# Designs tried in a protein design chat: VHH binders against p49116. Part 250

Target 1, 238 residues: p49116
Amino acid sequence: EGPLLSDTHVTFKLTMPSPMPEYLNVHYICESASRLLFLSMHWARSIPAFQALGQDCNTSLVRACWNELFTLGLAQCAQVMSLSTILAAIVNHLQNSIQEDKLSGDRIKQVMEHIWKLQEFCNSMAKLDIDGYEYAYLKAIVLFSPDHPGLTSTSQIEKFQEKAQMELQDYVQKTYSEDTYRLARILVRLPALRLMSSNITEELFFTGLIGNVSIDSIIPYILKMETAEYNGQITGAS
Key: E = the ipSAE of ESMFold2; O = the ipSAE of OpenDDE; V2 = 0.75 times the mean of E and O plus 0.25 times the DockQ between their complexes.

## First folded at step 18 (VHH)

Design hd14 (framework vhh_7n9e_1; at its last look DockQ between E and O 0.80; V2 from the best seeds 0.00; counts 0 for: pae E 4.6 > 2)
Fold by OpenDDE, look of step 18:
Structure hd14 (fold): chain B 238 residues (1-238), chain A 119 residues (1-119)
Amino acid sequence: as target 1 above (238 residues)
Amino acid sequence: DVQLVESGGGLVQAGGSLRLSCAASGFRFEDYGMYWGRQAPGKGREWVSGISGDSSYTAYADSVEGRFTISRDNAKNTLYLQMNNLKPEDTALYYCATWEYSGRPEDYWGQGTQVTVSS
């Protein structure tokens, strides 16, 4: 059995919508987020171990962890996305909603806290200077998480997760031999992903999908889409 | 159109062996993961085993781990399932399926081949 990930899985290049508008509107944010989401899911599709699990299991896995994958993607692509600018724009839009009294005080607090958590997570990852290999393995660990409710074949999923963890360990030991605790520092960031609300993430980045359509509901379609055909599809369907 | 045709099923004694085959057409076989599922009487569909497009990875349900072996021949567009040490609880209609990317959430699967294991 070969490695879980290859060099081809390390590549994670997000192409942003062009041109960038002077004012980051909801459409631009949603389009950018959609591209990242699609990239993340299609990345998962490219993993042989993921392919071996079948569509039902794969769909369940992605449904369970899409927010985590997405968040890792945000961190990884923060510079390309100008994430700070996007988040600032989101906050500004939120302020408008506040002024219009569309949100309760509690909801505002929840959303703002979520934004803060996202920012802090991404900043923490930047400070750790996580490289492409490490991101790939972290995403794999997140993807092959057997502890989500309702999953089948959890033993097999666990084996894949363990392999991802072992390969990450080997990589870190090889690449960062002078940093004995790097692996631990990286892995302790993962719990932060579980604290983030998928619902709030959806609201912030996928506003056009709010209502009867959810990320959960479209995941099977995204996973079945051709890689070259996903641009603009999610926003067009909303 | 995607077509999957299963064969190799039959009646076998407990402890016996069967080898299932699935002939695939209508898509680039090597580009997609394939898997076997089964449906026992009165039960829903159950995933049995899967294999990546390049055969580098295989996966098995706990119930068949160590007894079944999935493989594929991309040159022949054929998926295989070697089933050893069969048990009565393995009795089911076995079907081949693919996660061919078509923009639809549904898998493609064949009509299936019946496997019956007698005690």
Scores: ipSAE 0.782, ipTM 0.901, lowest interface PAE 0.5, mean pLDDT 91
Fold by ESMFold2, look of step 18:
Parts: C-alpha cells; structure tokens; sequence
Structure hd14 (fold): chain B 238 residues (1-238), chain A 119 residues (1-119)
C-alpha cells in the first residue's frame, strides 16, 4: 500500500455559477450547493481505498457521511462561495416564510439553530487556517467512519481511517512543527459535524434541485455517474 | 460489452486451497476497481474482497481476511483470488464483478464458479 491520498485529492476547486446575481436567490444557492455536492462525491469516488471496499459499502459510507463531507466542503469553500452572504439570504427567505405561514415555529427554531451551528463551525475552521491537505485528510477520516450503523467490513474501514489519521498527524507535524497541539485542535472540531442535520441541509441548500427526493436516495446514482457527467454537474454545464 | 468469466472452482476438503481467476474484457480494466462476491444456497450475496484499479489498495470481508488474497494482472486483464485454509462455510458460487462507473444501474457480474468445501 502507498499513501491513502495522492496530490490529486488535495485539489478541491469549486467554480461558482457566473455571474453572481445582484440579489442572491434560491436558484443560485441550489446550483452552488449542487456543484459542491458533486465535487465532494467525485472526490470520494476517486480514492483507491474507497474503490477497494465494494459498491454496497461505498454507498453505505456515503449515505452515512455525505452531510459531514458537504459541511467540510462548505467550510473549505466558504470564501469562494461567499457563504456568509448565502446564509444571510436564506435567513431572509425564512423570515418571509414565517410571514406567509409556510413553516411551523418548531421547524423554524431547528433551522435557525442549524444555521448558527454551521456558521460557528465554518468560523472555527477559518480561525485555525485549515489548509487543503488538512481538509483532504479530515474528509477521509469522516468518509471512513466505522461507527455508522449498517456497515459491512468495519475492520477494513477502521484501518483506512487510522491510516488517514496517521497521515494527517505526519503532515501536521512536518508542516506545523512549532505548533505541537495543532492536530488535537483540528480533530476536536470533527464531533461538531454530527450535530449537522442532513434533512435541514437538504432544506437549506437543495430544495430546488431534488424536490421531494432526499440526497440519500440518489447517492447510488451519483456514485455511478460518468466522469464527464460529474464534470458537467460540478461546472454547471448542461 | 463487458464480459467477465470466472474459473478455478471445484471440490476441496476443509483446510485446502483454490485459486480463482476472472478473465475480463470490454472495458479499460486498469481504470476500475474489481471485487469478488459469493452466494451460498439459500443465502444472500456477500462481498468477499475488492482491489483498486492500480492494485494500491485491497480490502477483505472479516470472514476471509488473512486466508484469502486478491490480486490482478492489468496486462492480462485478469483478476485472481487465492483462497487458503478453506472452511465449509466458504462453500458458495463465487462471482467477480467490476466497479465500472459508466452510469449503468447494476454491477456487471460473471457467471460464477462453484466452490464446494467438504468437511
């Protein structure tokens, strides 16, 4: 075996829909989020260790962690996406929905708490100046999580996660040699990802794309998508 | 047109060994992950082992780890499974399959090769 990730897995370039509208709208937000989702799925699919686990295991892993991968992607791409502006537009839309009685008060509270947690997570990652290598390894740690229910081959998944953790450790110690506790500070941010609700993420970012169909239900089809089709979805072509 | 042909199955006593082969054609073999699955009579299909396109990573079901070894020869478009220390519970029809991501709804499967392990 070689390293878990190659240099191609460190590159994570999100291209935004162009031009950015004067006023952000649901279509722009959904297209931007869709590009990030497809970029994240293409990234996962390209990892040799992931390929070796078999299609059923691949699908189960991604179903279990897609929201965590997406949230890491939001944090990584927050500046390119102007994420703070997108979240402000979403809050404005929610306030209009309250006036039109389209959402229950309990649901609105859940959604606003989610937005606050997302903002706090992204800000904490920015404050730590997490780099592209660190994000790639964090995504791998999240992807190869053996503790999700229903997984087969959990011992293999655990070994891949441990390898990602060791490679991250080696990278951080080499690159940030004078910051002895950087690895620990980075890793303690990961539990916050489990606080992110996939159904609320769908409501916030994907309502216009998938309608009533959940991301969980389309994961097998996204994973089987041809590379050319991925590139079209990532860039918004077609 | 993807085609997978398994061979190497047979009857063997517990503790014995077999080596399965899977001849592949109709796609760029080296670009795709490959795996072995098996199905015992009256039971569901079980993933056994997988290997990445460049062989840099392999994975095994817990039930076979340490006893089975997956490998591939990309120059010959052939996937292998070396099975050692066979047990009666390894009795099954063994299939090779490809991780070809061409937008098709199901994996491509071979016809299978029967492995029977007597006690």
Amino acid sequence: as target 1 above (238 residues)
Amino acid sequence: DVQLVESGGGLVQAGGSLRLSCAASGFRFEDYGMYWGRQAPGKGREWVSGISGDSSYTAYADSVEGRFTISRDNAKNTLYLQMNNLKPEDTALYYCATWEYSGRPEDYWGQGTQVTVSS
Scores: ipSAE 0.262, ipTM 0.698, lowest interface PAE 4.6, mean pLDDT 84
ESMFold2 (binder alone), look of step 18: mean pLDDT 83; pTM 0.838

Design hd15 (framework vhh_7n9e_1; at its last look DockQ between E and O 0.78; V2 from the best seeds 0.00; counts 0 for: pae E 2.8 > 2)
Fold by OpenDDE, look of step 18:
Structure hd15 (fold): chain B 238 residues (1-238), chain A 119 residues (1-119)
Amino acid sequence: as target 1 above (238 residues)
Amino acid sequence: DVQLVESGGGLVQAGGSLRLSCAASGFRFEDYGMYWGRQAPGKGREWVSGISGDSSYTAYADSVEGRFTISRDNAKNTLYLQMNNLKPEDTALYYCATYEYRGRPEDYWGQGTQVTVSS
């Protein structure tokens, strides 16, 4: 059995919508987020181990971890996306909603805390200077998580996750041999991903494109979309 | 159109062996993972085994691990399932399936082949 990931899985190139508007409107944010979401899911599709699990299990896995994958993608693509600017724009839009009394105080707090957590996570990853291989393995570990409710074939999923963890360990040991605790520092970031609300992420990044349709409900469609065609479909739906 | 045609099923004694085949057409076979599923009487569909497009990875349900072997011949557009040490609980309609990416939500699977394992 070969490695879980190859060099082809390390590449994770996000192409942003062009041109970038002077003012980051909701459409631009949603389009950018959608591209990242699609990239993340299609990345998963490219993993042989993922292919071997079958579409039902694959769909269930992605449904369970799409927010985590998306967040890791945000961290990885933070510079390309100008994530700080996007988040600032989101906050600005939120402020407008607050002024219009469209949100409860509790909801505002939840959303703001979520934005803070997201920003802190991305900043923490940047400080760790996570490289492309490490991101790939982290995403694999997240993807092949057997502890989500309702999953089948959890033993097999666990094996794949262990494989990802082992390969990450080997990579870190080889690449960062002088940093004895790098692996631990990287892995302890993963729990933060599960503290983030998928609902709030959906609201912040995808409201306006999917309407009342949930990311959960469209995941099977995304997974079945051609890589070159997803952008056209998303724009057509908006 | 995607077509999957299963064959190789039949009646076999417990402890026996069967080899299932699935002939695929209508898509680039080598680009997609394939898997076998089964449906026993009165039960829902159950994933049995899967294989990546390039055959670099295989996966098995716990119930068949060590007994079944999935393989494929991309040159022949054919998926295989070698089933050894069959048990009565393996009795089911076996079907092959693919997650062919055409921007449609539909799943593709064949009509199935019946495997019956007698005690």
Scores: ipSAE 0.593, ipTM 0.826, lowest interface PAE 0.7, mean pLDDT 90
Fold by ESMFold2, look of step 18:
Structure hd15 (fold): chain B 238 residues (1-238), chain A 119 residues (1-119)
Amino acid sequence: as target 1 above (238 residues)
Amino acid sequence: DVQLVESGGGLVQAGGSLRLSCAASGFRFEDYGMYWGRQAPGKGREWVSGISGDSSYTAYADSVEGRFTISRDNAKNTLYLQMNNLKPEDTALYYCATYEYRGRPEDYWGQGTQVTVSS
């Protein structure tokens, strides 16, 4: 078999909504997050190894890892998105809810801890200067996670994850040959992704979805969209 | 307008071979991953083998790995399953499916072709 990822899987270009509002609002944040989500799902679906596993496995994998893929996408696109500005706007919104006594103190702690962990993760990735190839392989490693409960075809998934890890190792050794510990520093970041709450991610970035539909429930539909429809969702074009 | 038509099933003795075909129409075949599934009487559906649109990746259920080979011919819009060293437990209705077709969360699948293995 050939390489798990090709150059087409390295390209990951997020386009922000236009025009940018004078002040960030919930709709701008939700549109920006939606574009990233669709870009991430389009990326996953285009991988030949993913295509070979069949629909039930594909849906189960993405349901298990969509928040990790989304969080890696946030880190990769943090500059383009002005993510720190978006998070500040979210914090201001939360503070208004506190002033009006609309949220419990325990909920506020949970949400603020999540925001701080997300910012710390994105900062750590930026300090390491993680490149597009490294992001692509990290996304593949989280996508092909064989240890989620309820998965079928676990042996095939494990083989693909091992291949992604091998290809990342080979890339890092060739490209960053003087940095002996770079791979280890990169991989140690991955466990933090599993501790990120998909429920809180939905509240922070996706509260504007019609009918309050969870991301989990729409994944089968997103995975079945035509490529042209994905491109419309990613760019906002009709 | 998606249509998948399986053929090549039949009766065979244990240890024998069969080659299944799936003729596809109504969509751009080369853009989609394809797979074979099977359903034995009284059992649930079982994924058997899958292949990417460009054939660069294949995957197999543990129960058939080494005995079955999936392939496709994108010029002829045809998916194949070569089944060797057949066992009675392989007896099932075999169907082909696409999994990345627009507008539906469920795969499109054919009516199936029966494979019966006697020992």
Scores: ipSAE 0.430, ipTM 0.783, lowest interface PAE 2.8, mean pLDDT 85
ESMFold2 (binder alone), look of step 18: mean pLDDT 85; pTM 0.857

Design hd16 (framework vhh_7n9e_1; at its last look DockQ between E and O 0.81; V2 from the best seeds 0.00; counts 0 for: pae E 4.2 > 2)
Fold by OpenDDE, look of step 18:
Structure hd16 (fold): chain B 238 residues (1-238), chain A 119 residues (1-119)
Amino acid sequence: as target 1 above (238 residues)
Amino acid sequence: DVQLVESGGGLVQAGGSLRLSCAASGFRFEDYGMYWGRQAPGKGREWVSGISTDSSYTAYADSVEGRFTISRDNAKNTLYLQMNNLKPEDTALYYCATYEYSGRPEDYWGQGTQVTVSS
């Protein structure tokens, strides 16, 4: 059995919508987020182990972890996305909503805390200087998580996750031999992902595009779209 | 149009073996992961085994691990399932399936081939 990930899975290049507006609007944010989501899903599709699990299991896995994958993607693509600017824009939009009394105080707090968590997570990853291989393996570990409710073939999923972990360990040991605790520092970041609300993430990044449709409901479609089709649909829908 | 046609099923005694085949057409077979599923009487569909595009990875349900072997021949657009040490519990309609990359949420699967294992 070959490695879970290859060098081809390390590449994770996000192409942003162009041109970038002077003022980031909801549409730009949603489009950017959608592209990242799509990229993340296609990345998963490119993994042989993922292909081997079948569509039902794959869909279930992605539904369970899309927020985590998305967040890792945000961290990885933070510079390309100008994530700080995007988040600032989101906050500004939120402030407008506050002024219009559209949100409860509790909801505002929840959303703001979520934004803070996103920022902190991405900043923490940047401080760790996580490289492309490490991101790939982290995403794999997240993807092949057997502990989500309702999953089938959990034994197989667990095996894949273990393989991802082992390969990450080997990579870190080889690449960062002088940093004995790097692996641990990287892995302890993963729990933070599960503290983040998928609902709030959806609201912040996707409400302008999907309306009343949930990310959960469109995941099967995303997984079945080709890059060319997706790009065509996005351009046509704008 | 995508077509998947399963064959190789039949009646076999417990402990026996069967080899299923799935002939694929209407799409680029080598570009898609494939998997076998089964549906026993009165039960829902169950994933049995899957294989990556390049055959570098295979996966199996716990119930068939060590007994079944999935393989593919991309040159022949064919998926295989070697089933050894069959058990009565393996009795089901076996079908092959793949992703449909057309923006549709549905999988493509064949009509299936019946496998019956007698005690």
Scores: ipSAE 0.562, ipTM 0.820, lowest interface PAE 0.7, mean pLDDT 90
Fold by ESMFold2, look of step 18:
Structure hd16 (fold): chain B 238 residues (1-238), chain A 119 residues (1-119)
Amino acid sequence: as target 1 above (238 residues)
Amino acid sequence: DVQLVESGGGLVQAGGSLRLSCAASGFRFEDYGMYWGRQAPGKGREWVSGISTDSSYTAYADSVEGRFTISRDNAKNTLYLQMNNLKPEDTALYYCATYEYSGRPEDYWGQGTQVTVSS
């Protein structure tokens, strides 16, 4: 077998809605997040190993890992998105909601802890200066996770994950040959992705975008979309 | 319209071999990943094997790994499944399928070809 990913899988270009509003609002945040989600799903679908697993397995994998892929995408595109500004605006909104007694204290604590974990994850990835190749392999490792409940064909998924890990190791050793510990520093960041709540991600970034339908429920539709339709959703253009 | 036509099934003794073919038409075969599934009487459909558009990647169910080999010939619009060391448990209706890009919920699949493995 050839390499799991080619150079075409390294390109990950997010474009933001234009014009940027004077004050960041729910519509701008949801459109930006939607573009990232569709870019991430299109990326996953383009991988030959993913294509070989069949539709039921593909849907199960993406349902299990979409939040982790999305979170990696947030970290990779944090500067383009001005993510720190978006999160600050969300935090200010939540602080106002406390003062107005509109949310339970327990829920607000959960959401604030999630935002803090997301900020810490993105900061740690920026500090490590993770490059596009490394992000592509980390996404592949997350996508081909055999340990999610409810998956079938776990032996094949495990083989593909091991291939992604091997190719990441080879890339890091070749490209960062003087940094013996880089691979270990990168890999210790992955467990944090499992702590990210898909429910809270939907609340922060997707409320009102698809109405009352969860991301889990639309994944089969997203995976079957025409490539031209993906490109329209990713760019917001004609 | 999309058509997938399987052939090559039959009755074979345990330990024997068969080669299945799937002739595809009505779409650009080279643009789609392809797979084989099977369905034994009274059981649900089981994914057997899949192959990427350019054959760079193949995948197999644990039950057939090492015994079955999937391949495709994009010039002939044909998908193949070489089945070796067949077991009675492999008895099923075998069908080929593709992941369709039209936004419809169902995969396209053929009518199937019967494989029966005697003890």
Scores: ipSAE 0.319, ipTM 0.721, lowest interface PAE 4.2, mean pLDDT 84
ESMFold2 (binder alone), look of step 18: mean pLDDT 84; pTM 0.850

Design hd17 (framework vhh_7n9e_1; at its last look DockQ between E and O 0.66; V2 from the best seeds 0.00; counts 0 for: pae E 4.3 > 2)
Fold by OpenDDE, look of step 18:
Structure hd17 (fold): chain B 238 residues (1-238), chain A 119 residues (1-119)
Amino acid sequence: as target 1 above (238 residues)
Amino acid sequence: DVQLVESGGGLVQAGGSLRLSCAASGFRFEDYGMYWGRQAPGKGREWVSGISQDSSYTAYADSVEGRFTISRDNAKNTLYLQMNNLKPEDTALYYCATYEYSGRPEDYWGQGTQVTVSS
C-alpha cells in the first residue's frame, strides 16, 4: 500500500470566473463557490484510497463532509478568491435583505455568526501559514472521517484517516522540525469546521444557482461529472 | 457500450474458496476504479470491495475483510475477487461495477455471477 497522498494531490488550483465584476453579484459568488466545490470533490476523486471505496460510501462521505471540505478550500484559496471581498459582498447583500425585512432577527444573527466563524477560521489558517501539503492532509482527514452517522465500512475509513494523520505527522516533523507543536496547532483547528452549518453555507454561497435543490442532492452528480464539464452543467442552471 | 461480464461463481462448501472474474469492455478500464458488489436474497445491493485504477489501494467491507482479496489486470481488462473462507452469509449474486468516474448519472454493472455457500 502506497502513501495515501502524493504530490499530485497537493496541487489545488482554483480558477476564478473571468472577468471579475466591479460589483460582486450573487451570480459571481455562486459561480466561484461552485467551482471550489467542484474542485474539492474532484480532488477527493483523485485519491486512490477514495477510489477504492464504493460509490455509496464515497457519496456518503462527501455528503457528510462537503461543508468542511468547502471551508478548507475557502481558507486555502482565500487569496485567489478574494474571500474577504466576497464575504463583504455577502454581508452587503444580507443587509439589503434585512432592510427588506426578509429575515428574522434570529436568522440574521445565525447567518452573521456563521460569516464571522468562517472568516475567523480562514484567518486562523492564514496565521498558521498552512502549506499545500498540510491542507491536502487536513482535507483527507476530514474526508475519511468514520464518525458520521450512517456510514458503512467505517473500519476501512478509519484506517485511511489514520494513514492521513500519520503522513501529516511525518510531513510536519520533516518539514517543520523546529516547531514541535505545529501538528497539534493544525489539528486543533478541525473542530471549528464542524461548528459551521452546512445549511447556512449553502444559503450564503449557493443560493440562486441551486434553487430548491440541495448540495446534498447534487453531490452524486458532481462526483460523476467530468472535470471539464462542470461549467456547462452547474452554471447553466442559474 | 460498456460491458461487464462476471464469472467464477458456483456452489461451494463453507470454508471453501472461489475466484471471481469480471471482463470489462467498452471503456478505458485502466482509467477507472472498480468494485465488487453483491445482492443476497431479500436484501439490497451491498458493496463488497473496491480497487483504485492503479491498484495502489484496495478496500473491503468489514464483513469480508481478511477473507476476500480484490485485484485487477489492466492489460487484460479484468477485475478479480479471490474469496476465501466462504460463509453461508456470503451467498449472493456478485457483480462488478465501475466507480463514479463514468461521467454519467447511471452506474455500470454486469449481470452478476451467483455464489452459493452451503453449510
Scores: ipSAE 0.253, ipTM 0.650, lowest interface PAE 1.5, mean pLDDT 89
Fold by ESMFold2, look of step 18:
Structure hd17 (fold): chain B 238 residues (1-238), chain A 119 residues (1-119)
Amino acid sequence: as target 1 above (238 residues)
Amino acid sequence: DVQLVESGGGLVQAGGSLRLSCAASGFRFEDYGMYWGRQAPGKGREWVSGISQDSSYTAYADSVEGRFTISRDNAKNTLYLQMNNLKPEDTALYYCATYEYSGRPEDYWGQGTQVTVSS
C-alpha cells in the first residue's frame, strides 16, 4: 500500500476570524480555537488509513487524542493565531478571578501550570523549526496510538502508527541529512502531549460554548459532518 | 436518503467461499470510507474489515486477515467482501456501514445478509 500521507495532508492552513477585534475577547478566542479544532478533525478524517478503520474506531481514536492534535495545531499555527497574545488575555482574566475569589487556589495553579507547559511545548517546537511534513507525521503518530483504552483494532492501529514513524524517519533522514539527531529531538517532545489536560484545554479555549457539553461528547457528530458544514465551521461562515 | 443493501450471503460448507455485496445509494459513495461488520448469534457487533474511499488502504480484523478481501467499485457504488476458507466461527449476520449517516450518532446498518458456515 502507498504512503500514509500525501501532499494534501501536509497542507494545514488556519484562517482567523476577520477583522481582529481591537481587544481580544472570549468570543474571538473561542471562534479561533473552534476553527482549529474543526480543521484538525477534517485533517484526520481525510487520511485513507483512518477511513479504513471504520466509524467506531475513528470516534474512539479521536476521543482519545483530540487534545494532542489540538495542541500540535496550536504549536503549528502559533504565529497565525497570535497564540502568545491569546494566552496573555487568558492570564489577565484569571487574575480578575483571583481578586474576586471565584476560583480555588489549587485550580488556578493547575491552569497556570498548563499554560506554562503549553507555552514551553510551542517554544520547543519553534526552536526546532518543525516543518509541515514533520507536523503531519507527528499528528499521524498521535492519531494512531494503539494504547488508548477501549480500542478494538489495536493491531491495525499499531501498524499504521509504525508506518507513520517509518515515513517520518525517512523524511527527516532525507531532508535533514546533516542533522543526525533531529529525529530523536523531535520524538522526545511527544510525551509532553499526553500530559496536557483536555479538561483545562476546554476551559482555556472553549468556555464560550453553549450546552454544557465536552468536546469528547460531540466528536461523533463532528466526524459525521458533511464537508460543506466542516468548511463553514473552519471559516466561521453562517 | 442513505441506503445500504447487503446481499450474497447463504449456507456454505467449511472451507468454502462467498462474495458479499453492498449496494449504496443516497450519498456520494466515492467520498467516504466503508466497512463490513458482523454479528454472530448471541454476541455483540464486530468490525470485520474496512477500506478507504480510493481503495488505497484496507484493514482487517485479526480473525479474518488473510482469508477475507475487501474491495469497492466506485463506478457501481458497490462494496464487496470476498470470503475464502470460511469457518463455522464466521457464521453471522454481515452488514456494511459508512460515515454518511445523516448526522445520527448510531451506525447505520440494513437488515444485513446471513452467512452460515456448516462443518
Scores: ipSAE 0.286, ipTM 0.708, lowest interface PAE 4.3, mean pLDDT 84
ESMFold2 (binder alone), look of step 18: mean pLDDT 84; pTM 0.850

Design hd18 (framework vhh_7n9e_1; at its last look DockQ between E and O 0.60; V2 from the best seeds 0.00; counts 0 for: pae E 4.1 > 2)
Fold by OpenDDE, look of step 18:
Structure hd18 (fold): chain B 238 residues (1-238), chain A 119 residues (1-119)
Amino acid sequence: as target 1 above (238 residues)
Amino acid sequence: DVQLVESGGGLVQAGGSLRLSCAASGFRFEDYGMYWGRQAPGKGREWVSGISEDSSYTAYADSVEGRFTISRDNAKNTLYLQMNNLKPEDTALYYCATYEYSGRPEDYWGQGTQVTVSS
């Protein structure tokens, strides 16, 4: 069968829209987010084990975990994205809605808490100094989660997840042999991903670009997109 | 147009063997992972085995692991499933499918080949 991940799966390079505007407008934010989303989905596609699963299962997996993958991507690409600046801009854009009383107090609270959770998660990952291999394995663990409702082939998914976990363990033991508890420290961050609302993430990062179209609805199209088309999306968008 | 044509099915006694083939056309076969599924009467579709685009990775359902072997010949645009030690519970319509086809959201699979395993 071979290893679940190879060195090729460690590479996760996000290209930001260029040029960066003086003011981070909604379009720039959404375009950046879209590129990250596409990169994350196509990363999944590049995994041989993922390719070995049925398309329906693959789509269901991605639908179930896209928010978590995206969030891990945010953390991993926080520097190149200037995530703190993006989040600040998002908050600023939301202020207009707040001032216009378009949002209830409760909704405002929810959105702000979500932003806080995103920041805290990314900061925690930065603090742990998670490397590219660890991110790749964490993403794989998240991707091959068998505990989402409606999934088929859950036994096989579980096997892939276990394999990801084992490979991560092996990597951490070899690379960080002096840090006995590193594996535990990085794995305990995963539950935080489940606390984050996909709806709010979608609203914050994608509404300006895709409008009322849900991420859930476009995932099959993203997964079917050819590399050339994907590259076109990256290079053609500014 | 994408076409997948399965063959090799038939009636076999328990403990017997069959080799299924899937002829693919209409897309770049070597660029896509492939998988076998099956559907027994009155049951839903079941994932059986999958193989990556370059055969570097193979996977099997627990129910068939150790008995079935998936392989492919990209030069011939053909997917194979060697089935050994067949059991009555393996009786199903077996179909091959792509895990993806670029530009289309729908799944692509063949009409299937019937495998019947008698006791």
Scores: ipSAE 0.039, ipTM 0.471, lowest interface PAE 2.5, mean pLDDT 88
Fold by ESMFold2, look of step 18:
Formats: C-alpha cells, structure tokens, sequence
Structure hd18 (fold): chain B 238 residues (1-238), chain A 119 residues (1-119)
C-alpha cells in the first residue's frame, strides 16, 4: 500500500474574482467562498483512499467535516483571499445591524465570537508558518475522522486517519528536524476546528448563494461535478 | 453506453470460495474508483469493498475484512472480488459500481450476480 497523499495533493491554488471591488459586497464574498469550497471538495475527491470508500461513505464523510476543511482552507489561503479585509467588512455590517436593531443581541455576540475564534485560528497557523504539505495532511486527518455518528466503514476510516497522522509526523521530523515540538504545536490547533459553527460559517460566507439550502445538502452534487463544470464554477461561469 | 456486467456467482457451501468478475465498457475504466455492493433479500444495499483507480488503496466492510479481496486489471477493464470462507449471511445479489463523472450526476451499476451460501 502506498502513501496516503502524493505531491499532487499538496497543490492547492485558489483563484479569486478580479479585481477586488472598491466596496466589498455579499456577492464577492460568496463567490470567493464558493471557489474555496469547491476546491476543497475536489481535493478530497482526488485522494485514492477516499475513492476506495464508495459513494455513500464519501458523502457522509464530507458532510461531517466540510466546515473544518473549509476553515483550514481559509487559513491556508488567508492572504490570497484578503481574509482580514473580508472579516472587517462583515464586522462593519454587524455594527450597522446593531445600530438599526435588525438582529438580536445574542446572535450578534455569537457571530462576533465566531469571527474572533476564526481570526485567532488563522493567526496561530500563520505564526507557525504551516506549509502546504502540513496543510494537506491536516486536511486528511480532518477528512478521515471516524468519530462522526452515522458513518459506515469506521475501522477503515480510522486506519486512513492513523496513516495521515504517521505521514505528517514523518514529514515534520524530516523537514523540521531542529524543532522537536512542531508536530505537537500543530496538532493542538485541531480541536479549535471542532468548535467552528457550520451554521455561522454559512451566514458569514454563503448567504448570497444558496438561499435556504444548507451546504451539506449540496455536497453530493459538488462531489459529482465534471471537471468542465468545476472550472466554470471557480470562474463564476457555469 | 456505460456497461457493467457481473459474473461468477452461484451456489456454494459455507466455508467455500467464489471469484466474482465485473466487465466494464463505455468509459475510461482506469480513471475511476470501483466498488462492490450487495443486497440481501428484504435488506437495503450494503457497500462491501472498494478500490482506487490505480489499486493503491483498497477498503472493506468489517463484515468481510480478512475474507474478501478486491482487485482490478485496468488492461482488461475488469474488477474482481475473491470471496473466501463464505458464510450464509453473505447470500446476496452482488453488483459492481463506478463513479463516472462525464456530465452525469449518478453512479453506474451492474445488474448483479447472485451468490447463495448454503449451510
């Protein structure tokens, strides 16, 4: 049995709608986020171990972890996306909603706390200078999580997660041999991903695309998209 | 135009072996992962085993791990399932499937081959 990931799984190139608008708007944010979501889903689809699990397991697995994959993608692509600018614009909108009394105070507090957690996570990953190989293995660890209820083939999923963990450890030891605790510092960041709310992520980044339909309901369709349709989605033409 | 044709089923005693084949045509077989499923009478479909496009990864349901072996021959466009130490609970219609992406949002399924395991 070969390595879980190859060098082709390290490439993760997000392209943004250009140019960035003078006034950041919901459509630009939603288009940018959609491109990252589609890139993340097709990344998962390209993994041979994922391919071996079959359609129903693939869909269940991605439904369970899409928000964690998306959040890792935000951290990895934070500079390309101008994520700090996007989050600042969202905060300004929330402040206007407070002034106009359009949202409940409790909801606004929840959303602001989530934005703070997301900023802290992205800052911690940037400070560690997480590289593309490390991101790829972290995404694999998150993708092959056996703990989610309703999954079939849990023992096989656990074996793949353990393989991702071992390959990450081997990579870090070889590449960062002078930093004894790098692996531990990386892995302690993962629990924060479980605290990210998928419904708040949808409100922050996807309000303009889906209407009432949740991200987890469209995942089977995204996973089945042909390459030509996928390329059209990331350019805004479908 | 996509076709999947299973063969190799039959009647076998508990503890026996069978080898199933799935002949594929109408698509680039080497580009897709393949899997076997089964459906026992009165039950829903159950995923049994899967294999990546280049055979680098295989996966098995807990109920068959250690007894069944999936393989493929991309030169012959054929998927296989070696089934050893068969049990009566393995009795089912066995079918192969592929994830084919050529503008179609659905999996393609074979018609199946019956495996019956007697006590």
Amino acid sequence: as target 1 above (238 residues)
Amino acid sequence: DVQLVESGGGLVQAGGSLRLSCAASGFRFEDYGMYWGRQAPGKGREWVSGISEDSSYTAYADSVEGRFTISRDNAKNTLYLQMNNLKPEDTALYYCATYEYSGRPEDYWGQGTQVTVSS
Scores: ipSAE 0.312, ipTM 0.720, lowest interface PAE 4.1, mean pLDDT 84
ESMFold2 (binder alone), look of step 18: mean pLDDT 83; pTM 0.845

